# Miniprotein binders against q56419, part 1

All scores and structures are predictions.

Target 1, 326 residues: q56419
Amino acid sequence: MEGRTLEEVQEEVFKRHGVLVPKKELEDLAKALEEAGLLLTEKVEARLKEEEEKLKRERPMRLAGLSYPEGEREARAFLEAFRASYPGEGEEARVLLMPHLEPSRVPEVYGAALAALEKTPPPERIYLVGVAHRPLKEKAAALPVPFQTPFGPALPDLPALQALDALLPFELFNTPLAFREEHSLELPLFFLKGRFPEARVLPLLVARRSPELGEALKVVLRDFPGLLVLAVDLSHVGPRFGDTPLTRTLAEEARRRDLGFLERLAEGEPEAALAFLGANPTRIDGVEVVASLLPLLRERKGKVLAHRLDLEAPTLSAVGAGTLVL
Positions, changes and structure headers below are counted from each chain's first letter, unless a header gives other numbers.
F, E and O are the ipSAE of ESMFold2-Fast, ESMFold2 and OpenDDE, as the mean of both directions, binder to target and target to binder. V2 is 0.75 times the mean of E and O plus 0.25 times the DockQ between their complexes.
[cut] stands for letters that were removed.

## First folded at step 21 (miniprotein)

Design t24
Fold by OpenDDE base, look of step 23:
Structure t24 (fold): chain B 326 residues (1-326), chain A 86 residues (1-86)
Amino acid sequence: as target 1 above (326 residues)
Amino acid sequence: SRDEFFWYELAEILREEGDLERAITAFRIALLLDPESPLALLELAEAYLREGKTDEAIRVLEELLRWYPYSPRAERALEEAREERE
C-alpha cells in the first residue's frame, strides 16, 4: 500500500491541527476501504477523472452563498458595501496586490482594492496570480476555462494564455483539480469581475517560485497588455500555524513584516522585500508569487492603501492582509 | 495519493450509496486534511442531520460559520438544525 499509513495521517493531522483522530476511526475506515477493496478506490478515481474533465469546460463557483452572494443583485450590493468600508480613495493600478482571505474578515482591505479599481481604466485582460494551496505538478499552472461568478463567467484570454505557455519550459496547463476549490483565485475574481465585467482573465496559480513565469509574463504583457493582480495574503501567526497564542509581541512582529514587505514593494524593490523577510518566520503567504514576478515588480513605485492583521479569536491566531497599488 | 479530494469524493460516493456512517468518517478525514473545506463541512453537517445527530450537525455548522462568517447557506442550515433540535 504505497499510500500514507494511517499513522502518518494521524500524525500529520495531529501536527497540523492538534486533533487526535481516534485510531479506531481511522482503522475502521481503512478496514472499510480494504473491504471495499480496489473497486471503491477505482470508483473514486473515476469520479475525480470526471471532475477533471468538467474543469476542461468551466470552473463553477464553490464559495457562492458562503463567502459572497450567489445572486447578481445581492452580489452588486455586496461589492458596494465592501467599497464603502474603505473611506479613502484609490489610485490607478498597473499592478494590484490584494488579499484572498475570507472577505468578511478584512472588508476594508478589499474595499481599498475596489477603490484602486475605480481609478483604473478597464483593462482588456487581467492576469490573476493566486497561491496554490494544493500541490501542482509544475511550479505554476493555469486553467484556460471560464470561471463562473455572480456577474457571469470570467472568460479566459486564450491567445495570451497560449503565448505564455509557449514561453515556459513546462506545460502551463497542468493540475486542473488544483483550481477546483482554490479560493485564492475565486475570491479576488469576484471583485475583479464585478468591476471589470468585460475583461478577459488569465487565472494563474503559483506553488513554488518560478522566475521563468515572471520573465515569460514580461514578454507576454508587451503583446497582451493588462492588469496584473497578485492575490496573496500576508503573515500567518498563532497556534493554527505552529506559534504560541497571539501576543502583542507576535502581532507587532507580524505587522512589522507585513508592512515592511509591502513598503519595499511600493518602492519598487521586490528583491529587498524578499530579503527583508529572510526565512519568513511569520509565514507571509505571497512570497512565492512575488519571487516569481520579480521582473514585473522591479522599479514600479506605488502605494500601500490598506493593511489589517485580522484576529481569529477562537484559535488565537491572526492573518495579515494588504492592498498595494503599483 | 489519498488527498483531501480522494476522501471527499469517497464520502460523496458513500453518501450516495446510503452508507452515512462511513461517509461521515470520510468527510471527517477530508476535513482533517482541509479543515476549512466549506463543502465538506456542509456535507458532513447534512450527513449528521440525516442520521439524527443534530448536535453534531450544529457544531459543524458553527465551525463553518467561524471560517465563513458571511455564509447565508450555513446560517440557514444552522437555523434549520436548531429548529429540528427543539
Scores: ipSAE 0.623, ipTM 0.860, lowest interface PAE 0.8, mean pLDDT 91
Fold by ESMFold2, look of step 23:
Structure t24 (fold): chain B 326 residues (1-326), chain A 86 residues (1-86)
Amino acid sequence: as target 1 above (326 residues)
Amino acid sequence: SRDEFFWYELAEILREEGDLERAITAFRIALLLDPESPLALLELAEAYLREGKTDEAIRVLEELLRWYPYSPRAERALEEAREERE
């Protein structure tokens, strides 16, 4: 941050969208638009229904040209640059924890994931478990359609998805709109599809911990073996997340929480990892996924390959990202 | 009490109907709720350009690149906006 004080950066963030009107005035205007615009609400609802129907056929790229290249050749070069950002060697992964944070902000963390994939035999399918950033109708969801990537469509593993759905006490295919903007699947999938172009995918989201999901996945994985990927971020600290401005002390606490969590997972002790976080004061978003998948993580030992707590200059906040192989 | 998703969809509808002033307001509300949204930032910048507010568009695109350092779409839009000012 070019030597600006925290207060100066906060003011710039407030005004950065070309807005001269205070936040309260915009909130008052939003209320007035909402109250006057019942017909506009109906139009939004109709549009969302239309988008839901489209998502029953395919999930388009939303971040091409923004987070990763649109074209395949450029996308392949992009992958190689990320691998080069991590000088270490990977290890074979039966379970991979990787981030879903913007890749260019944590290049070596994604590079570590690629290093692990280099050591991993191409799987027949990938169980990709992300974090729902929009409410789901149930604790977890899937979308059984092709996800478009610059490397071609990532095809769903329909038999495995149907087996999973049949074992759950709720409808698995329950909230298509939640997938429309879900970067926790799209960003990891770019890397996974680039390295395993023939693998089918089970694109899964967790909103709230679901022990039923973990038990069902344990059964499904026996008949449909594959790579399990937890696409999760770690600590979320700073004003964007309701904290005071980010201090060195808060950043150090977030790093300790992130690493302590990952290290306990690497020891095969997922319950201890969750207990270590207590009330989760730094808001590690991987908690709900880990809590859902306990049966698949117990006694599975591995290694932390990378970690970064990345500063978000626009908001004076930080998000942690890590790579763990089990 | 509506989330960023609602305001973004409302903004797109307003933009498609040609109500650019209200669309800009709705995009700004969406960005107050989710400052990192790259699509809302791009759409806001485009709406500013269609209103002839080139300086505002440039500012928004520069912020998008601070969130998303790799963004050829934002870089192209920024270059076009700067050329329009000249």
Scores: ipSAE 0.564, ipTM 0.844, lowest interface PAE 1.7, mean pLDDT 87

## First folded at step 30 (miniprotein)

Design t41
Fold by OpenDDE base, fold request of step 38:
Structure t41 (fold): chain B 326 residues (1-326), chain A 86 residues (1-86)
Amino acid sequence: as target 1 above (326 residues)
Amino acid sequence: SRDEFFWYELAEILKEEGDLERAITAFRIALLLDPESPLMLLELAEAYLEKGKTDEAIKVLEELLRWYPYSPRAERALEEAKEEKE
C-alpha cells in the first residue's frame, strides 16, 4: 500500500482479479497498516529471494487438499468422477480451451475437457497457457521447472521453452513468484497430467496481450509440436466484480458474451471473437490469452463442448466457464 | 516493490515471529490483492486462532470454503475452530 493511492490499489485488484474492493475496506486496512507499523525489511526481501530460488528447482502443489486430492489414488478417483459428470463424448483437440475455475464449481465443464482429452492422442508436450492473476515483470512468463501433481511431477520441456525464449524480445523466465500459487496453471495441470502422464509441459502465464508470444509459439510449435491448452475463465459478473446483483438480464448478457466468444473461436475467427466483446463489459477472463495466441487460433474450426455460468450465491455473482476444442 | 508477494511474505515472517497482530494486518493486505488465495486464507485463520479470535477465524474459513466448497483441509480447520469456540 505504501507509495500507491487507494484508487490505484483498487484498480490493480480489479485488473488482476476482476474484483472490486470497496474503498472503505481499503481505507480500514491502510489505517490498520499504519497502526501496526508494518515496514519493508531486509528480512522480507531475503525471504522473497529464497522463495524465488526454491521455484527455480520445483513448483510444489499449493491446492492439494483444497481443490483436489493430494494422494494419487484419490486423485485418480477424483478425475474419473469429473469425467463422469459430463455425459457427452469429446472431440480430438489440437487446441483445448478449458476453465481454471475451482473444479467443483463447474465439474461438467472439466468433464468435457477430459472427454476431449480421451479423443486426443497423447501429445509429446503440452503448452499450458494460463492467466496471470499476479503481476508479471513482462507481458508473459514461463517457469521452467517441474510442477508437482498427485500423479507425479509434470516435467518442463526445456528445449521448447528455450526456443520460445530465444524468439521473444523479453526474458521469458521472469517473475517466478507469480507461479507459486497460480491456480490457472495448477488446476488444469491436474487434469492434464492425470490423462497424459508422459507429456512434458510448458507452463506459461499471460498478464497482458503479447502478439510476440503468439508469433513465437507458432514458430516453436513447428519444431516442437504439442497440444495447446488455454486455461481461461469467461464472464465475471455481479457485485464481486462491480455489477449489481445477478439478474436474469445480467446472466443472459454474460451467457451471450461467453457463447458468442466461444462460438467465434470455434469458427476459427479469434479476431472476430475479440471484436465481439468490445470493451468486455462482462469481464471475460481469457481475453488477453486469446489476444496473445491469435496466430495459433486462426482458421481452426472446432466445437463448444460445455458452458456454464456458475452462480456464487453468497455474493450474488457468477463466473462463466467453458470448454472448447479446436 | 510492495506487491502482493511482499505482503504475503511479511505476514508469514510476522506470524513465525509471533507478531500476530501485524501478521493479520499483512495477510489482510495480501488478500486484498489476492482475495481467493486459499493458503493465505488458511494462514490468516490460523493467526486468528492463535490470537484467540475464533469468530474471525471461522469467518475466514467459511470464506475459504465459499471459494473452495469441497476442501478437506478447510473443512477440518473449520471444525477445529468451532471446537475451540465451544
Scores: ipSAE 0.527, ipTM 0.831, lowest interface PAE 1.1, mean pLDDT 90
Fold by ESMFold2, fold request of step 38:
Structure t41 (fold): chain B 326 residues (1-326), chain A 86 residues (1-86)
Amino acid sequence: as target 1 above (326 residues)
Amino acid sequence: SRDEFFWYELAEILKEEGDLERAITAFRIALLLDPESPLMLLELAEAYLEKGKTDEAIKVLEELLRWYPYSPRAERALEEAKEEKE
């Protein structure tokens, strides 16, 4: 953030989360942890390794009761409420772009996704492509295990995942721990599993653009047809994301870039969509996923069903979310 | 190497060992590094409640619910915290 001290940023975060800790206390804790020696660091590393091994068996819900209901009955009612928040009809999707932003903040955007799924024949499998919020060992990763949901486990499509792994120049199953807290898969999956309870899933993350992933997926999708879902958010603007406080001008720029990006994708022109963003000054997080998946997006025309730039007044920041069918 | 997941996991270990004061600070460091986590906010509030810092827990839970209005776990924790004040 331009010209702001750590203390200024810390105070703004505190107002949102009640997390304020004076810099000296943080430094004293860090020093005390270093003085406790390597044992505590080794305990953390051992615990993370243990968690990694658990994730090789299944991926538990992390956001049940926080972002969506814990119980199946309430979860079904939650889906119906979200569908109702979008006054319109969907269209059949062969490719769906939907957000991973907190659902309650953009209900009509998720409602538009549900409207599209309503028009979409149940797929045998869903290629769910999210954005890695933790580092991956490679450009992309998958986790070939059941993901728990309130609607039961979303089972992995192991043959399709193995076919994908075999076509890549890197090991696809490379960073299990990155999936533990990954909301870009968990939040969209809630909606997808609720609508398509029999579909298997390929849970995929992109950290950095991978043309190899897109080429491999084009081959795999031919042999293993299914629904391709880009679970991405759009602009990220404001101090939480490393730029100036949100102004009306910055918000309008973010909205214009979000919609210009989505509209070019809807014309079947993913290269033009990326070029439109230039250096990506509003940090649309979908760019790495789109850049990876170019072979799957070219010449696919469709429609933007919804968009919202969700404002976070206490942090002077905003995040864009949209729904696009192709 | 010292990212929010390190501090979060450290907070869990400290909590299990009974060092709630340091656990709370580690949760707060994790949230400073990644403030978009309703789970970490809930964990912080629960640590405050376990330490007996009920007013701090209520503040965190009310903040959580302003940004994540559908959070039944947070609502239950907030009700519990308010009953503790009776």
Scores: ipSAE 0.567, ipTM 0.850, lowest interface PAE 1.7, mean pLDDT 87
Fold by OpenDDE base, look of step 31:
Structure t41 (fold): chain B 326 residues (1-326), chain A 86 residues (1-86)
Amino acid sequence: as target 1 above (326 residues)
Amino acid sequence: SRDEFFWYELAEILKEEGDLERAITAFRIALLLDPESPLMLLELAEAYLEKGKTDEAIKVLEELLRWYPYSPRAERALEEAKEEKE
């Protein structure tokens, strides 16, 4: 917090994470920093550097045993159960929009994604675009290393990643620590790797809308064809996100915005989808991702397979999740 | 920058060094910056357990399970914590 006021830190945390940190906790933080001293700070910095170096080799599972099974056999049974939770049939996807919410909260939505994947020929590579829930140095980032899964490592497509990097006006390979715990990649990757074990992966994060990313990807996809996956959630409403407790009116508004967004995407009108949201008062998570990928979404028609607004009862809040194929 | 990564690593280092009080504080700060981190919640619960604060550990683990309903690791930790309380 050197050079920043406690209020500035509070504002930053709120802006980044939607959490209002009490002033007392910030004071405790300041005290803790003071007590840590310079030597301890240096030790932390050294450890962070070591962690960054590790992330140059691989990205280990962080949510195994928390969100999904660690063992392969159990993981396969997990996949089958999720698929079974969706009673419908899927459609072939060239673009798949799916959630990254905790899977057990919206099993049928993930089931719909699996149904779509069943109708999709195995891709050579998967462009997996998640949402950065941590700050990135640039608008977007990639981590060009194997991601561990219960089904074995998801290997990066280095040639395609390099091609993408070469077309971007910023360094694509930035902020490796942002990937260490990013669930918006790890959770969808579990399902994707389980279905397509031989596919290479391009793990991408978007923090802010990057039209450059979409244009670059459009070019890269010509030489490196593959499945595009948008791992995004939809509305975030209720006290956890600064609203009043969930009401029928608030839930209806969230659903309206979620479905209106998805339907317009399904019609091949991503700009209309964004315009429909306006200031995004229900805080649809995937806005920056969609805004970045406009060139890849235009004129693609598809179908909404599933949607759920999942209530978190303890906080009287709700999160929207959906599955869309294009 | 002293962000969630800094505080998390600080907490882990402090925990490793046996300074559980400051570790707990650091984890709590890290969790303010990343409130849905299941690993941090687990680490915090463990720190509470090591410090003999079983009730606080249970509370943290119950919170974790609300966010992550599958979480066999968290369930096991909670069971162990409850057994220690008995």
Scores: ipSAE 0.692, ipTM 0.888, lowest interface PAE 0.7, mean pLDDT 91
Fold by ESMFold2, fold request of step 38:
Structure t41 (fold): chain B 326 residues (1-326), chain A 86 residues (1-86)
Amino acid sequence: as target 1 above (326 residues)
Amino acid sequence: SRDEFFWYELAEILKEEGDLERAITAFRIALLLDPESPLMLLELAEAYLEKGKTDEAIKVLEELLRWYPYSPRAERALEEAKEEKE
């Protein structure tokens, strides 16, 4: 096995879940790899290359029937149920921060996003900026293809994407495979496409902060106006994320960090929001996106509509989610 | 180093070739590297069912539904697993 021994795999399993995978099972997998050798590795590489070529044409749904309904009628009912979970009114958004955490865990937070979209004139396009959970070849990436949804394909805004690519010091269309399982785009897109069926999309991922991306987007947004969506989660605390088990004190700290971050963003002070986090002790995952988009967030005042620290009893962990309009 | 996507693709290839035990191990490795995948959890459970490891499939599906409460595909798979056990 390249790069990892059976003992290294076993150590990772134990660290994350407190159980050991039987050595016989790992030995059997190693034997299969040895017996097939280079052929199995080549088969994996060939399939990934085929999947990459398919992704240059379209991005299929991966979470239909798992996180949201597959059929359009059921999907519309799902949106209405989520809107109903937030009894308040939204506000018009020029910039929307919303989660990418599993929707059923934070229904009122997604409901708040829907409430904001109700007050937002249908945009010609949506700049959807998620967090790359798979490595990118560059600091950021886009995939200029239709993304399938139960509401039909979300079509790419090719002129805006090409303009953005032309302004960056790196190739924007650089890692198609990173989009195949990227829930930080798929989950928010379900809600956005359901409310704005005619809007085109710029599906963007950030792996590492890119000031160049923010400056380029500021230029592109002047020529191609639209809704900017930051699809990010907040604190990640507990054993699932490398901490001790969640305590009341750790949960309170996570909430304070989440809300302090969001409130400073709501005051139009994104640098202060980042500084407030310091070393980011509760691992707010939106930091790289916010740090990339500073020129688009400065002096935009708004409101925090919702926040939830979702407590995961089985893992003794928690993840924060919020909705912010600017 | 190999990531969860390598192990996932290997699991799919092994499953297509009928090597369910090795496929299950590869799915488990992929999930330990990236536990936030309801699709991979469902695929693991389906592989357990095809192998005849019904109790293991039920455990995985119940875990999936704790993390992802709206998962009609997982609910159907769980009902099928419970019927097979009976």
Scores: ipSAE 0.614, ipTM 0.864, lowest interface PAE 1.5, mean pLDDT 88

